# Ledger of designs, part 3: VHH binders against q07589

Target 1, 356 residues: q07589
Amino acid sequence: MSRILVIGAGGVGVITALSLWLKKESDVSLVVRSDYDRVLKHGYTIESCDYGRLEGWRPHHIYSSVEDAASAADNQGYNYIVVTTKNIIDGPVNSRVSNIIRPVLEKNKELHGPQLTTHILLVQNGIDIEKEIWAEFPREQYRYTVLSGIQLIGSTKIGSGHISQVGQDHLSCGAFDPQDAAAIQAANDFVRMYSNEGQNFVEFDPRVRYSRWKKLLYNAAINTSTALVGLDVPRCLEFGVNKKSTEIEVFHPAMREIIAIAASEGIIIEEEFITMFTEITRKKVFKPSMCVDCEKGQLMELEVILGNPIRIAKRNGVATPTLSILYNLLVLVQAKLKERKGLLKFDEKTATLVDE
Short names: E, the ipSAE of ESMFold2; O, the ipSAE of OpenDDE; V2, 0.75 times the mean of E and O plus 0.25 times the DockQ between their complexes.

## First folded at step 1 (VHH)

Design c5 (framework vhh_8fcz_2)
Fold by ESMFold2-Fast, scan of step 1:
Structure c5 (fold): chain B 356 residues (1-356), chain A 121 residues (1-121)
Amino acid sequence: as target 1 above (356 residues)
Amino acid sequence: QVQLVESGGGLVQPGGSLRLSCAASGFTFSNYAMNWVRQPPGKGLEWVSGITWSGGSTTYADSVEGRFTIIRDNDKKMVYLQMTSLKTEDTAVYYCATLDYSWSEGTYDYEGQGTQVTVSS
């Protein structure tokens, strides 16, 4: 029976833990921070389009911190670490994925040495998100694989211990390194353990980097633009000049720049996806996740969605006029959010950034 | 341990005023931004207002801008929400919160017990 630690108790993380728990093929632990006392006493209330209504639900184990979860592994360790938190590279250092998972990787190494391989599944947006883990944990010292989770799901925490899921759970799981046989096997095993036939849709992803670049057509063009202006997708499209400027001058150019960057790495994304992604939410009054994050005062996944693509473009000689303008304006939005959160200080008397 | 304790809610008529208070302990209050969030009956959490660590900058949801004022007193380790021109749609449990960025997926870290505001009659 695989031992799985889910880190992140938002809408995605809780439903991830629920799906694994319902399948009865794994021992599921969930790290719960702000809702810990509520969940410990009353469990979760879940309203799911896939899994139904549950009251008083808990996974097999709950912990208030990653450190506590690591300590409680009781010489058995964790086979999988599933990270569902936001990936905010420009946020506090202790919030970085490598720092979040470090206690578990250190304990697994201490307890099991070369006999246990830890599979780190990143259920997060963006490109190059695995590279920090490879850089921080030398493979000669740690036994692990890094897996990609791309999830299309409409799941939100609507109150303390309350989850509402209105979009079907669709997960694509694959290996960041397509030559890593252990990672490929681990991804296939996760798909099997996560799959609940007739309730969710789960598939093995044989082309992780392709899939991540493809999703960036939507995230780098539409999530970013809507976050900048605070409007849903239909309003962005209808409010444009002659009801055309947003898609023609903003969305489509940004998407074409993403296609050009992917092509500079040898990855071809079909032009038809420009039209498909523009149309998919045209008539749905829906605010993408980055727009919702910004409106809730939460830091945006700016670097993994725009920063990393632009850095790749610069290395490969690809021009990014549209993505660069979106990025630099959203850097200011991110700074505004950081100032609000006390991470960035501005002195109005001197008109300068304090403690640069 | 971080603790946030809200107070000041109650029953008020439309057009009335209330001041909510939040007492913070267990962390260096003057180094953190503070927020107010609310949950109306049968609905999800809605962010209302935020204030920076120094009190030098404030932000508001469109639905409350011009009617609500957030203020903090770092010496007393308090954050307040002054509510004026209250509407029936302002009826909710109000929570004082700070955000842990590692758990940003719709979840505020260190939410308090909340204080009930009912606008009716």
Scores: ipSAE 0.000, ipTM 0.148, lowest interface PAE 15.4, mean pLDDT 85

Design c6 (framework vhh_8fcz_2)
Fold by ESMFold2-Fast, scan of step 1:
Parts: structure tokens; C-alpha cells; sequence
Structure c6 (fold): chain B 356 residues (1-356), chain A 123 residues (1-123)
């Protein structure tokens, strides 16, 4: 049986662990942070539109840290690491994905060497998110693959140990390197282990980079704009000049720039998605995830949603006037959040950033 | 960091009324929609009602529509659930919750906690 470690015990991570547990084809471990004591004593209370109502539910194993999970895997190792946490590459070094997974990769290497391949599934937003793992863990020293998970799911932690899922679980899983046969096989195996017929929608993604660029039409245009102004999507659309300027001069230009960057890599995204992504939330009064993160004082997934796309654009000679303005203003918003968290210091007497 | 403290529950007879309160801290309250969810004894969680961040729109589960009213006060960082014509099946622990982000293209990971407040409807 595959041994799977899920890192991140929010709505997505807990339902991910539940789906794997229900299928009975894997041994499931979950890293639980703030809710550890409650879950250890009472389990999870889950109300799921896909999986039903559960009381006192636990995966096969729970750990309070990745380090504890890695130590517990001694002699067996983990076949999959599923990462469902936010990817904030400009945040604290120890919160980076490569540092989070390191204890597991080191332990697997120490105990099993080439006998065990670790499949790292990143259920996270953005483009080029796999590249820090490639850079940090030389494939000559570590045996692993990196998989992409795009999970559209309406799952929220509504209290300690309490999960509510109101939107159906849809997971697309594929290989970041389309030439990596082992990664392709691992993605197909994960789809099989995750799929619960009649309860979720799970598919192998043969075009990971296409899917991620397509998702960025929404994330790079709408998550970013709403985060900057602190408004939900319908208000952004209605408050625009003549109720048109936001979509015509902000959202659509940003989306077209993403399409142009993808095209510079040979990936064609259909123009119909500009209309689809603008309309999908026009009548839904809510704030996208980056807007929510900003307002709760948490760092935004800025670099993986805007920074990396803009860097690709610069390398390929693609103009990004709209994305660059959004990015540079959100860099200031991110700095404000870092200052409020004590991660940046400003000296008002000298009017300078305190370099350290 | 995110804290939600529910209050106002109690024992009430069928046909009675209660007002539940939720005090929020640790996030920009005026920027989030708020929801009420409940957990009846021995059952899973059930969504009850939602209110937009401005209070300009509200939604209700079919089972409570016409009987419950969700209200918010952004200056006080409070959300309320006014319950009327209470029924025995309304007996549950009630929790307030930050806006569900499932309409957004996010992983759905949210960090919030509430203790809940017990509502018992019995004659």
C-alpha cells in the first residue's frame, strides 16, 4: 500500500486525506498543527457534499510536525508527499516548500536510497512552483518526481477539528515534466488512489503547464486586482467607470498579457476563457483568496501568481504593462504586511528600510 | 490569530426566539462575508445563513428561510443570527464562520476557530 503524507490540515488537506482514506488503497498520514490536540482526542467532524457526514474521523496517522512524520516513516518511507499549504516564496525561509518537505526527502534517501521514489504533489497555485524543488534537491542525490495538483473544491475549516465542504472535489493531477515517465505513472496512480466513483471528479492532467497558465487568467487578473483594492469581484465590476472600466481596462488586459506569455512558450489559451473567468463570479459576492489573505494580514502568493509570469515575459520579450503595474503595487502591499508582522523594519528618522 | 466567539444560546420553547452573537477578532472583519453553521446532536455540520461583507446581501438555507435573519455590525465587529419561530429540529451547537472561499480558485485553506453556542428547543 502507498504511504501518503498530507501537509496542510485546512479544508483542502483534510478532505484530501479523507478521500484517500475512504478509497482504502493507501496509508494516510496528516500533519495537523493548531488542531493537533483536539484531533488526537476527538477526531475530525466533517460535513462533505461528496463524502457525507463523519464524527470522530482520523486518518491512519496524525503528526504535529513534518519532522515527526518523517521520523515515524523510518524503515518504510513515504511514497507521496501532498503539499496543500500556501506557496509564499518571498516569505520566511523555513516556510518554503523545499524546506517543509526536506525532512521527508532526507529520511527517505537515508533509509531507501534508489529503492523508493518520493512523489511530491503540489496542490498549490501558480507557475514555476516546481523549480525550487528541482534546484534544491539534485536528482543525482534524491529519487523523486514532482506532480501538479489543481484542486477546485469548496472546503473550509469552520472550527477546531471541523470541516465543511460545499463545493464538489475536482482534482486534476499531472506531471510537471511531461517527459518524466515515472512522474506520469505516479500521477495516474494518485488519480486511481484518490478517485471515489460517484463522489468526486478526478482526472489525469496531460497538459500541466497549459492548465496552470489557464488558471492564471483568473488569478493574475482578478485575485490580484481585488487584493489591491479590498473589494469583491461584483463590486470591482459594478464600481468601474460606466460599469465597464474594470473588465475592459484591468481584467481583460491582464488576462490577454497572460495569454501572450503562455503563447511565447508555445501554449495557446482560448480567448473564450477571458469571458468565462470574468463572468463566472460576476454575481457571486465574495473575495478571491489573495484578497482574503491580504485582509487577514497574511502574506499573498504574489511571486508564484505575478512575479514568475512577469519574469518569463521579460525573458521572452513579452510586454506586460498591466501585470507589471499590478505586481509593483502589490509588492508594496506585501511589504506593508511584512512590516506589520515584524518581517521588515523601517526607520522613520532616516526614512530608510533597515537592511539586515 | 483568527478568533470567533459565539454567544446567546440557551433553552427555549418551540415557537420562541433567540439572538445569537459572534464577536470577531484577528482579521479585517469588514472585508469578509460571515456565515452561521450548526451541528445538531449526533449529526454533521449544516450551513444555515450567510451575509456579504457589507451586509448588502444575505442567503439562507431552505429550512430556516423566513424564520432567521442574519445581520452584521462592522463597527462593532459583530455578526448576529436572529431566530424566530424556533422548532425542535433547530436544536444544535451554532458556530459563526468566515466566508467560504469555494467560489474562488484557491485551495480553500482558511484558518479560523469558534467555540460555538448551544441552542436547545424543547418543551
Amino acid sequence: as target 1 above (356 residues)
Amino acid sequence: QVQLVESGGGLVQPGGSLRLSCAASGFTFSSYGMNWVRQPPGKGLEWVSGISYSGGSTTYADSVEGRFTIIRDNDKKMVYLQMTSLKTEDTAVYYCAKEFTWYTDSSGYLDYEGQGTQVTVSS
Scores: ipSAE 0.005, ipTM 0.170, lowest interface PAE 10.9, mean pLDDT 85

Design c7 (framework vhh_8fcz_2)
Fold by ESMFold2-Fast, scan of step 1:
Structure c7 (fold): chain B 356 residues (1-356), chain A 121 residues (1-121)
Amino acid sequence: as target 1 above (356 residues)
Amino acid sequence: QVQLVESGGGLVQPGGSLRLSCAASGFTFRSYAMNWVRQPPGKGLEWVSGISGSGGRTTYADSVEGRFTIIRDNDKKMVYLQMTSLKTEDTAVYYCAKSLRYTWFSPYDYEGQGTQVTVSS
């Protein structure tokens, strides 16, 4: 039986653990932080459009920290680490993905050496998110693969231990390195273990980088713009000049810039997706995740959604006027959030950023 | 081995109606959202409408909302587009498209040769 550790007990992480648990082909552990005491005593209340209503639900194991989960693995280790947390690379160093998973990779190395391959599945937005893992964990010392999970689920934690899922559970799972046969096999195995026919959809993704660039048409244009102005998508579209300026002057130019960056890497994204992503959101009173994060005072996934694409564009000689304006304004929004959290200090007497 | 076969296109007067049909094979039909996409002369592809695998959710492009209805028959493995109050701007080749996922808002791949709809007096 595969042993799977899910890190992140938000809407995505809890439903991920539930789907794996329902399939009964894996031993599922979930890291629960703020809701640990409630969940340990009462379990989860889940209202799911795919899985129905559950009361008192728990995965096989619950831990309050990654360190505890790693220690509790004893002589077994974990076959998969599924990371569903926000990827805030400009946030605190201890919250970086490589630092979050380190206790598990070190424990697996200690117990099994090269005998156990750990499959790290990143169910997170953005481009180049796998690169810090390859940089931090030399292949000569750690035996692992890195897998991409693209989730199009609408799942939210609406209270302590209470999950509401209103958008279908859709997961594309593939290998970040298309030449890594072990990663390809691990992705296919995960698809099989996650699949619950008639309830969810999960597929092997043969073109991870294509899929991630394609999703960025929406994330880099619409998540970003809505986060900047604090409005849902239909309001952004209707409130524009002549009810057209937002899509014509903001969304579509941003999407075209993403297509141009992908093309600079040899990846062609079909232009019909510009219309598709714009129309899909036109009549849905919906705030994308970045907008919700900003409203909750939480740091945004800014660098993986805009920062990394813009750096690729600069390297490849692609102009990004629209994305760069969105990015630089959102850098200020991110700084405002960091200041409110005490992560950034400004000296009003000298009008200067402290420690810089 | 996914096959999508469109039919029902033709010439129609402005204000008229047409029903497009798409016969699907080679996949578990009920598990995938289905879409209609069109390509007007000299323009790129534009998404028109989507329907979830169960048929419980539908969505439409702003330009066709209130005039077009998407329906599916999972037992017959068919998806339909009922078009009313047709405008000259609706002239296009219409393609039936399977979503990559269960939901209507997922990216899609389209198969088939399409069916021509011409709205002209």
Scores: ipSAE 0.000, ipTM 0.202, lowest interface PAE 17.2, mean pLDDT 87

Design c8 (framework vhh_8fcz_2)
Fold by ESMFold2-Fast, scan of step 1:
Structure c8 (fold): chain B 356 residues (1-356), chain A 125 residues (1-125)
Amino acid sequence: as target 1 above (356 residues)
Amino acid sequence: QVQLVESGGGLVQPGGSLRLSCAASGFTFSSYAMNWVRQPPGKGLEWVSGISDSGGSTTYADSVEGRFTIIRDNDKKMVYLQMTSLKTEDTAVYYCAKDEGWLYEVSPGEYFDYEGQGTQVTVSS
């Protein structure tokens, strides 16, 4: 039976663990941080459009930290590490994905050496999110693959130990390196273990980088703009000048810049997606995840959604006037959030950022 | 505008086979996942099968797994449902549905876009 460690107990992570648990083809461990005591005693309350209502639900194993989960692996290790946490590159060093997964990779290596390949599935937004893992863990020293999970699911933690899922669980899983046969096999195996026929939609993704650039049409244009102004998508569209300026002067230019960046590395995204992504939430009172994060005082996935695309654009000679304005304003919003959380200090007497 | 037209239904005996077709127009067909859903007499909609935009991945409801096969032809803008070993319980109006899934809140099942008129399948002796 595959041993699977799910890191992140938000709406995505809990439903991921539930789907794997319901399939009964894997041994499921979940890392629960802030809700650990509640969940350990009472389990999860889940209201799911796919899986029904569950009270007192628990996966096979619950741990309060990744380190505890790694230590509890005994002689077996973990076949999959599923990371569903926010990917905040500019956040605290210990919250970086490479540092989060390190205890598990080290323990698997200690227990099995080259005999166990660890499959790292990143169920996170953005582009180039796999590169930190490849840079931090040399393939000569560690045996692993990196998999992409693009999850289209409306799942939110609405209280301690309480998850509400209102959008169907749709997962696309593939290999970041399309030439890595082991990664391709691991992705197909995960799709099989995750699939619950008639309840979710799960597919193998043969074009991971294409899929990630395509999703960035929405994330880099709409998540970003809504986060800046604190408005849902319909309000952004309706409140524009003549009910047109937001889509014509902000969303569409940002989307076209993403298309140009993807094209600069040989990936063609059909322009029909500009219209589709603009219209898809026009009449749904919906706040994208970055807007919700900002409102809750949580750091945004800024670098993986805007920073990395802009860096690729600069290397390839692609102009990004709209994305760059959005990025630089959101850098200030991110700094405001960091200051409120005590991660950034400003000295009002000298009017100077305190360097650490 | 988006239009989906189902065809290929009819009367078939238990154990028989039918192939349903769905002709799509008004959108970039190769960019969307497609689904088949059915509505048995006097009951609600039941999801049957899904296929990715490329056709490289398929999923099926437990009740039809191993008996039904979903296929697509992007050049012809068609989705097909090949049904074998039909049972009386498969009697329903079958619809094809466009999937808007690429956003966190939009997925098959709840957010099917533009269900067609449907095609009636009756499995009876």
Scores: ipSAE 0.000, ipTM 0.174, lowest interface PAE 12.0, mean pLDDT 85

Design g1 (framework vhh_gefurulimab; at its last look DockQ between E and O 0.71; V2 from the best seeds 0.00; counts 0 for: pae O 13.9 > 2)
Fold by ESMFold2, look of step 18:
Structure g1 (fold): chain B 356 residues (1-356), chain A 122 residues (1-122)
Amino acid sequence: as target 1 above (356 residues)
Amino acid sequence: EVQLVESGGGLVKPGGSLRLSCAASGRTFSSYAAAWFRQAPGKEREFVSAISSGGSTTYADSVKGRFTISRDNAKNSLYLQMNSLRAEDTAVYYCAAEYSWGTLYDSEYDYWGQGTLVTVSS
C-alpha cells in the first residue's frame, strides 16, 4: 500500500486526500495548518459534487506541519509527496517548494538511502516548476522523481474544516522527465490510485511540457490580465473597445508570444487554441484564480506563470512586448500585495524601499 | 469555434443496435473532451457517456455494458455504439464538446450539436 503525503489543505488538497482515501489503495496523510485543531477534533465537513456530503471525515493521518509528518513516517517513509500549495517563488523563502518538501526527502534518505524513491507530484500552475527541485536536490544525493499534476476542479475552503466542491475533479498526471521510466511508472500508478470511476476524471499525461505550455496560453494572457484589472473574463471582453480590443490587442498577442516561446523550446502549440481559450469563459461570469487571489490580498503565482516564460524568451531571443508589459505591471501589483503583508517596507521620508 | 453534427439516428427494434456519429469541425478535436447526452420528450437532458481528450471513458449507469463511446481524432469524429437497445433509450441524442477532460454535467460543455433522433420501438 503506498504511503502518500498531501501538502496543502485548501479545497484542492482536501479533495485530493479524499479521492485517494476513498480508493482504498493508499495510506493517506494530510498536512493541515490553520484548521488542524478543528479537523483533529471534528474532522472535515465536505460537500462534493463527486462524492456527496461527508461529515467528520479525516484521512488516515493528519499533521500540523511537514516536519511532524516526516517524523511520524515510521521506518517506511513516504512513497509520494503531493504538493497542492501555490508556487510563489518570489515569496518568503520558507514557502518555497524545495524547503517545504525537504524534511520528507531527508527522512526518506536517512531511513533507506537510495533504496526508497520519493515521487514528488507538483499540482501547481506554471512552467519550469520542476527546476527548483532538480537544482536543490542533486540526483547524486537524492532518489526522487518529479511528476506533473494539471488539475481542473472547482473546490474551495469555505470555512474552518469545511470544503465545497462544485466542479468535477479532473487530473492529468505525468512525468516531467520523459526519459525517467520510474517517473512514468509512478505517474501511471498515481492515476490508478486516484481514479474513482464514475466520480472523477483522471488520466496519464504523456506530454507534460506540451500540456503545461498549452495551459499557459490561458494563464499568461487571461489569468494575468483579469488580475491586473480586477474583472472577470466576460467583462474584460465586453468592456473592450468595440467589444473586441481586449482579445485582439491583449489576449491574442500575449498568447501568440507564448506559442513562439514554446516553439523556441521545440514545443508546437496549435494557433486554434488562442480562439479556444478566449471563448471557453466568454459567457461564464467567473473570476480566474489569480484575480481572486489578488482581491483576497494573497500573493500571485506571477513568476511561474509569466516570469519564467519571459526568462526563456530572453535566453532564446524571442520578443515578448505584450507579456513584458503585463509582467512589469503585475510586478508592481505583487509588490503592493507584499507591502500590505509586511514583506516589503517603504520609507515614506526617503521615498525608497527599506533594505531587507 | 467548433461545430458538431450528429448522424446515425433512426428507428430500431428493442434488442437491436445502432451506431451514432458526430463530426467535428474547426478546432483540433483531439484537444477536446467529448460526450453524448440525450433528451426524451418532457425530460431534462441527461448524460450518456464521455471520452476525454486522452481517451478515458465514463458511462451513465443506465447504459454501462450496452453502449461504447469512441473517437477517431484523425477524422475529428466521435462515435456511440449502442447495443441491446431498450424503449427507454428513445431520445434525441446530442454530441457535446469542451476543452479538457470531460464531465458528467451538461452545463459544463461549451459546444453542442443539433441532435439526432433515436426511436426504439416494436
Scores: ipSAE 0.005, ipTM 0.470, lowest interface PAE 10.1, mean pLDDT 88
Fold by OpenDDE, look of step 18:
Structure g1 (fold): chain B 356 residues (1-356), chain A 122 residues (1-122)
Amino acid sequence: as target 1 above (356 residues)
Amino acid sequence: EVQLVESGGGLVKPGGSLRLSCAASGRTFSSYAAAWFRQAPGKEREFVSAISSGGSTTYADSVKGRFTISRDNAKNSLYLQMNSLRAEDTAVYYCAAEYSWGTLYDSEYDYWGQGTLVTVSS
């Protein structure tokens, strides 16, 4: 039986763990940081559109930290590490994905050496997020694969140990390296272990890079713009000049730039998705995730959503005038959030950033 | 905009088989998730099966093992092979499409066909 460690105990992480647990094909461990004591004592209350209402639910194992999960006396090595936390590379150093998974990866190596391949599933937004892992863990020293998880789900933590899922779980899982047979197999295995027919929707993704570029049409254009202005998508559209300027002058140009960047890599994203992503949200009064994060004073997934695409664009000679403005303004918004959190220090006497 | 037209409905005996087709307009049907729903007389519309743009399939428990959903992107078509038909399968069957992954909830589908009647009777 596969041993799976889920890292991140938000709405997404808990439902992920629940899905695996319900399938009964995996030994499921969950890292619970903030709610550990409550969950340990009382379990989770889950209201799920997929699985109904559960009270007092726990996975097979809960840990207060990744380090605890790694150092557990009964740890026999984890086959999968599922990361559901936000990818914020410009955040605290300890929040980097490579640092988050390191204790478990090191322990796996200690326990089994080259006999265990650890499959790291990144259920995160953005592009080029796998590169951090590849750069930090040399293949000569570590045995692992990196898998892509693209998830659409309406799930949120509404209280301590309390999860509400109002949107069905959709997961697309594949290998970041399309030639990695082990990764491909691991992704397919995960799909099997995750699939609860009639409840969630999960599929193998044979074109991860394409899928991530496609999703960036929405994230890089609509998620970022709404975060910048603090509005839901319908208001962004209706408040525009003649109710058209936001769509025509901001959303579409940004999406076209994403398409152009993808094309520079030989990946063709259909233009019809521009209209699709606009229309699916035109009459839905909700704020996208990045907007919500910003309003809550949480750091945004800015670098993986805008920074990395722009870097690719620059490298490949693709013009990104719209994305660049969005990025450079949101960098300032992100810095403001960092300052409030004490992650940046600004000396007003000298009007300079204090280097730590 | 996507237009959907169902065909293949009719009268069939219990234990028989029927294949439904749904023709989609537009060149980008391959980008859509598609599904079959059905509504029996006096009952609410219910989910039957869905297929993602990537080809992943899901089925209602009531039809699992008997029905098979498939798609031909080159023909912009969706199919439902129905085997071992039962009287309780009698319903108007609807083809639906949506922009996302495929969902069990009819309220989330953006485009619908007019439906085709399937009657299972001895």
Scores: ipSAE 0.000, ipTM 0.251, lowest interface PAE 13.9, mean pLDDT 92
Fold by ESMFold2-Fast, scan of step 1:
Structure g1 (fold): chain B 356 residues (1-356), chain A 122 residues (1-122)
Amino acid sequence: as target 1 above (356 residues)
Amino acid sequence: EVQLVESGGGLVKPGGSLRLSCAASGRTFSSYAAAWFRQAPGKEREFVSAISSGGSTTYADSVKGRFTISRDNAKNSLYLQMNSLRAEDTAVYYCAAEYSWGTLYDSEYDYWGQGTLVTVSS
């Protein structure tokens, strides 16, 4: 039985833990931060389109921090670390994915050395998110693989210990390095453990980079635009000039730019996906995750969704006028959020950013 | 930290074949994207081919269908199989590595070999 640590108790993380728990093929631990006391006493209330309604649900183990999970009496270590937290590269240093997982990787290394391979599954948006893990953890010192989890799901925490899932649980899991046999096997094993026949859709992803670029058609065009204006997708489409300007002048150009960047790396994405991604949420009154984050005063996954794509475009000579204007305006929105949180300081007397 | 050493260059007749090798030292080569660039006499350095850590490849139009890039991560090695060689392929060939998926721009590569000379002449 695999020992799995899920880090992040938002809508995605809780449903991830639930799916693994329902399959009964793994020992599931969940890191719950702000809701820890409530969840420990009363469990989760879950309203799921795939898994039904549950009251008082708990995984096998709940910890208040990653450090506590790592310190738990454990002669086996963790086989999988599933990271579902927001990947905010420009946020506080302690929120970096490498720093979040470090206590678990250090403990697994101490307990097992070469006997245990830890599989790090990043269920996070964006491109180039695996590079930080490879840079921070030398392979001579740590035995691990890095796996990609692409989640197409509409799941939100609507209250303390309360999860609402209205979009199907669709997980695509693969290896960031498609030639790493251990990573490929670990991804296939995770698909098996996550799969609940008739309730979710889970597949092995043989083309991780393709899948990530494809998802960016939605994330880089629609999550970004809705976050900037604070509107749900149907409102963005209906409020446009002649009910057409948003899709024709904003969404579709941004999506075409993503396709061009992917093509510059030799990855072809069919033009039909522009229509598909525009239409799938046209009549679903909900706000994408980046929009919700911004409204809650939480930092956005700006760099992994727009920053990294634009940097790749610049390297490869691809023009990104639409993505660049969205990015630069959202940089200002991100700075506003950082200032409100005390992470950024502005001196009004000198009218300058206070550098450290 | 990775060091790159090219080998396999030499004199070959038009229409001939040559296989270049690039040996990487250091622990992280399997995590790097790698590429071949060339510099012909009197010209700027130009892109030839790139391969990601996972094996996805990109080629310059001038070599597409004639050259094949490959890697062997177990041997920390990068290869360029060059077929149907032409006089215009005469250049110093460089292998390069970067911590990225692979790019066409030499300015983005962090590690470079010393180069190996390929001469295509009668």
Scores: ipSAE 0.000, ipTM 0.120, lowest interface PAE 18.2, mean pLDDT 86
ESMFold2 (binder alone), look of step 18: mean pLDDT 84; pTM 0.854

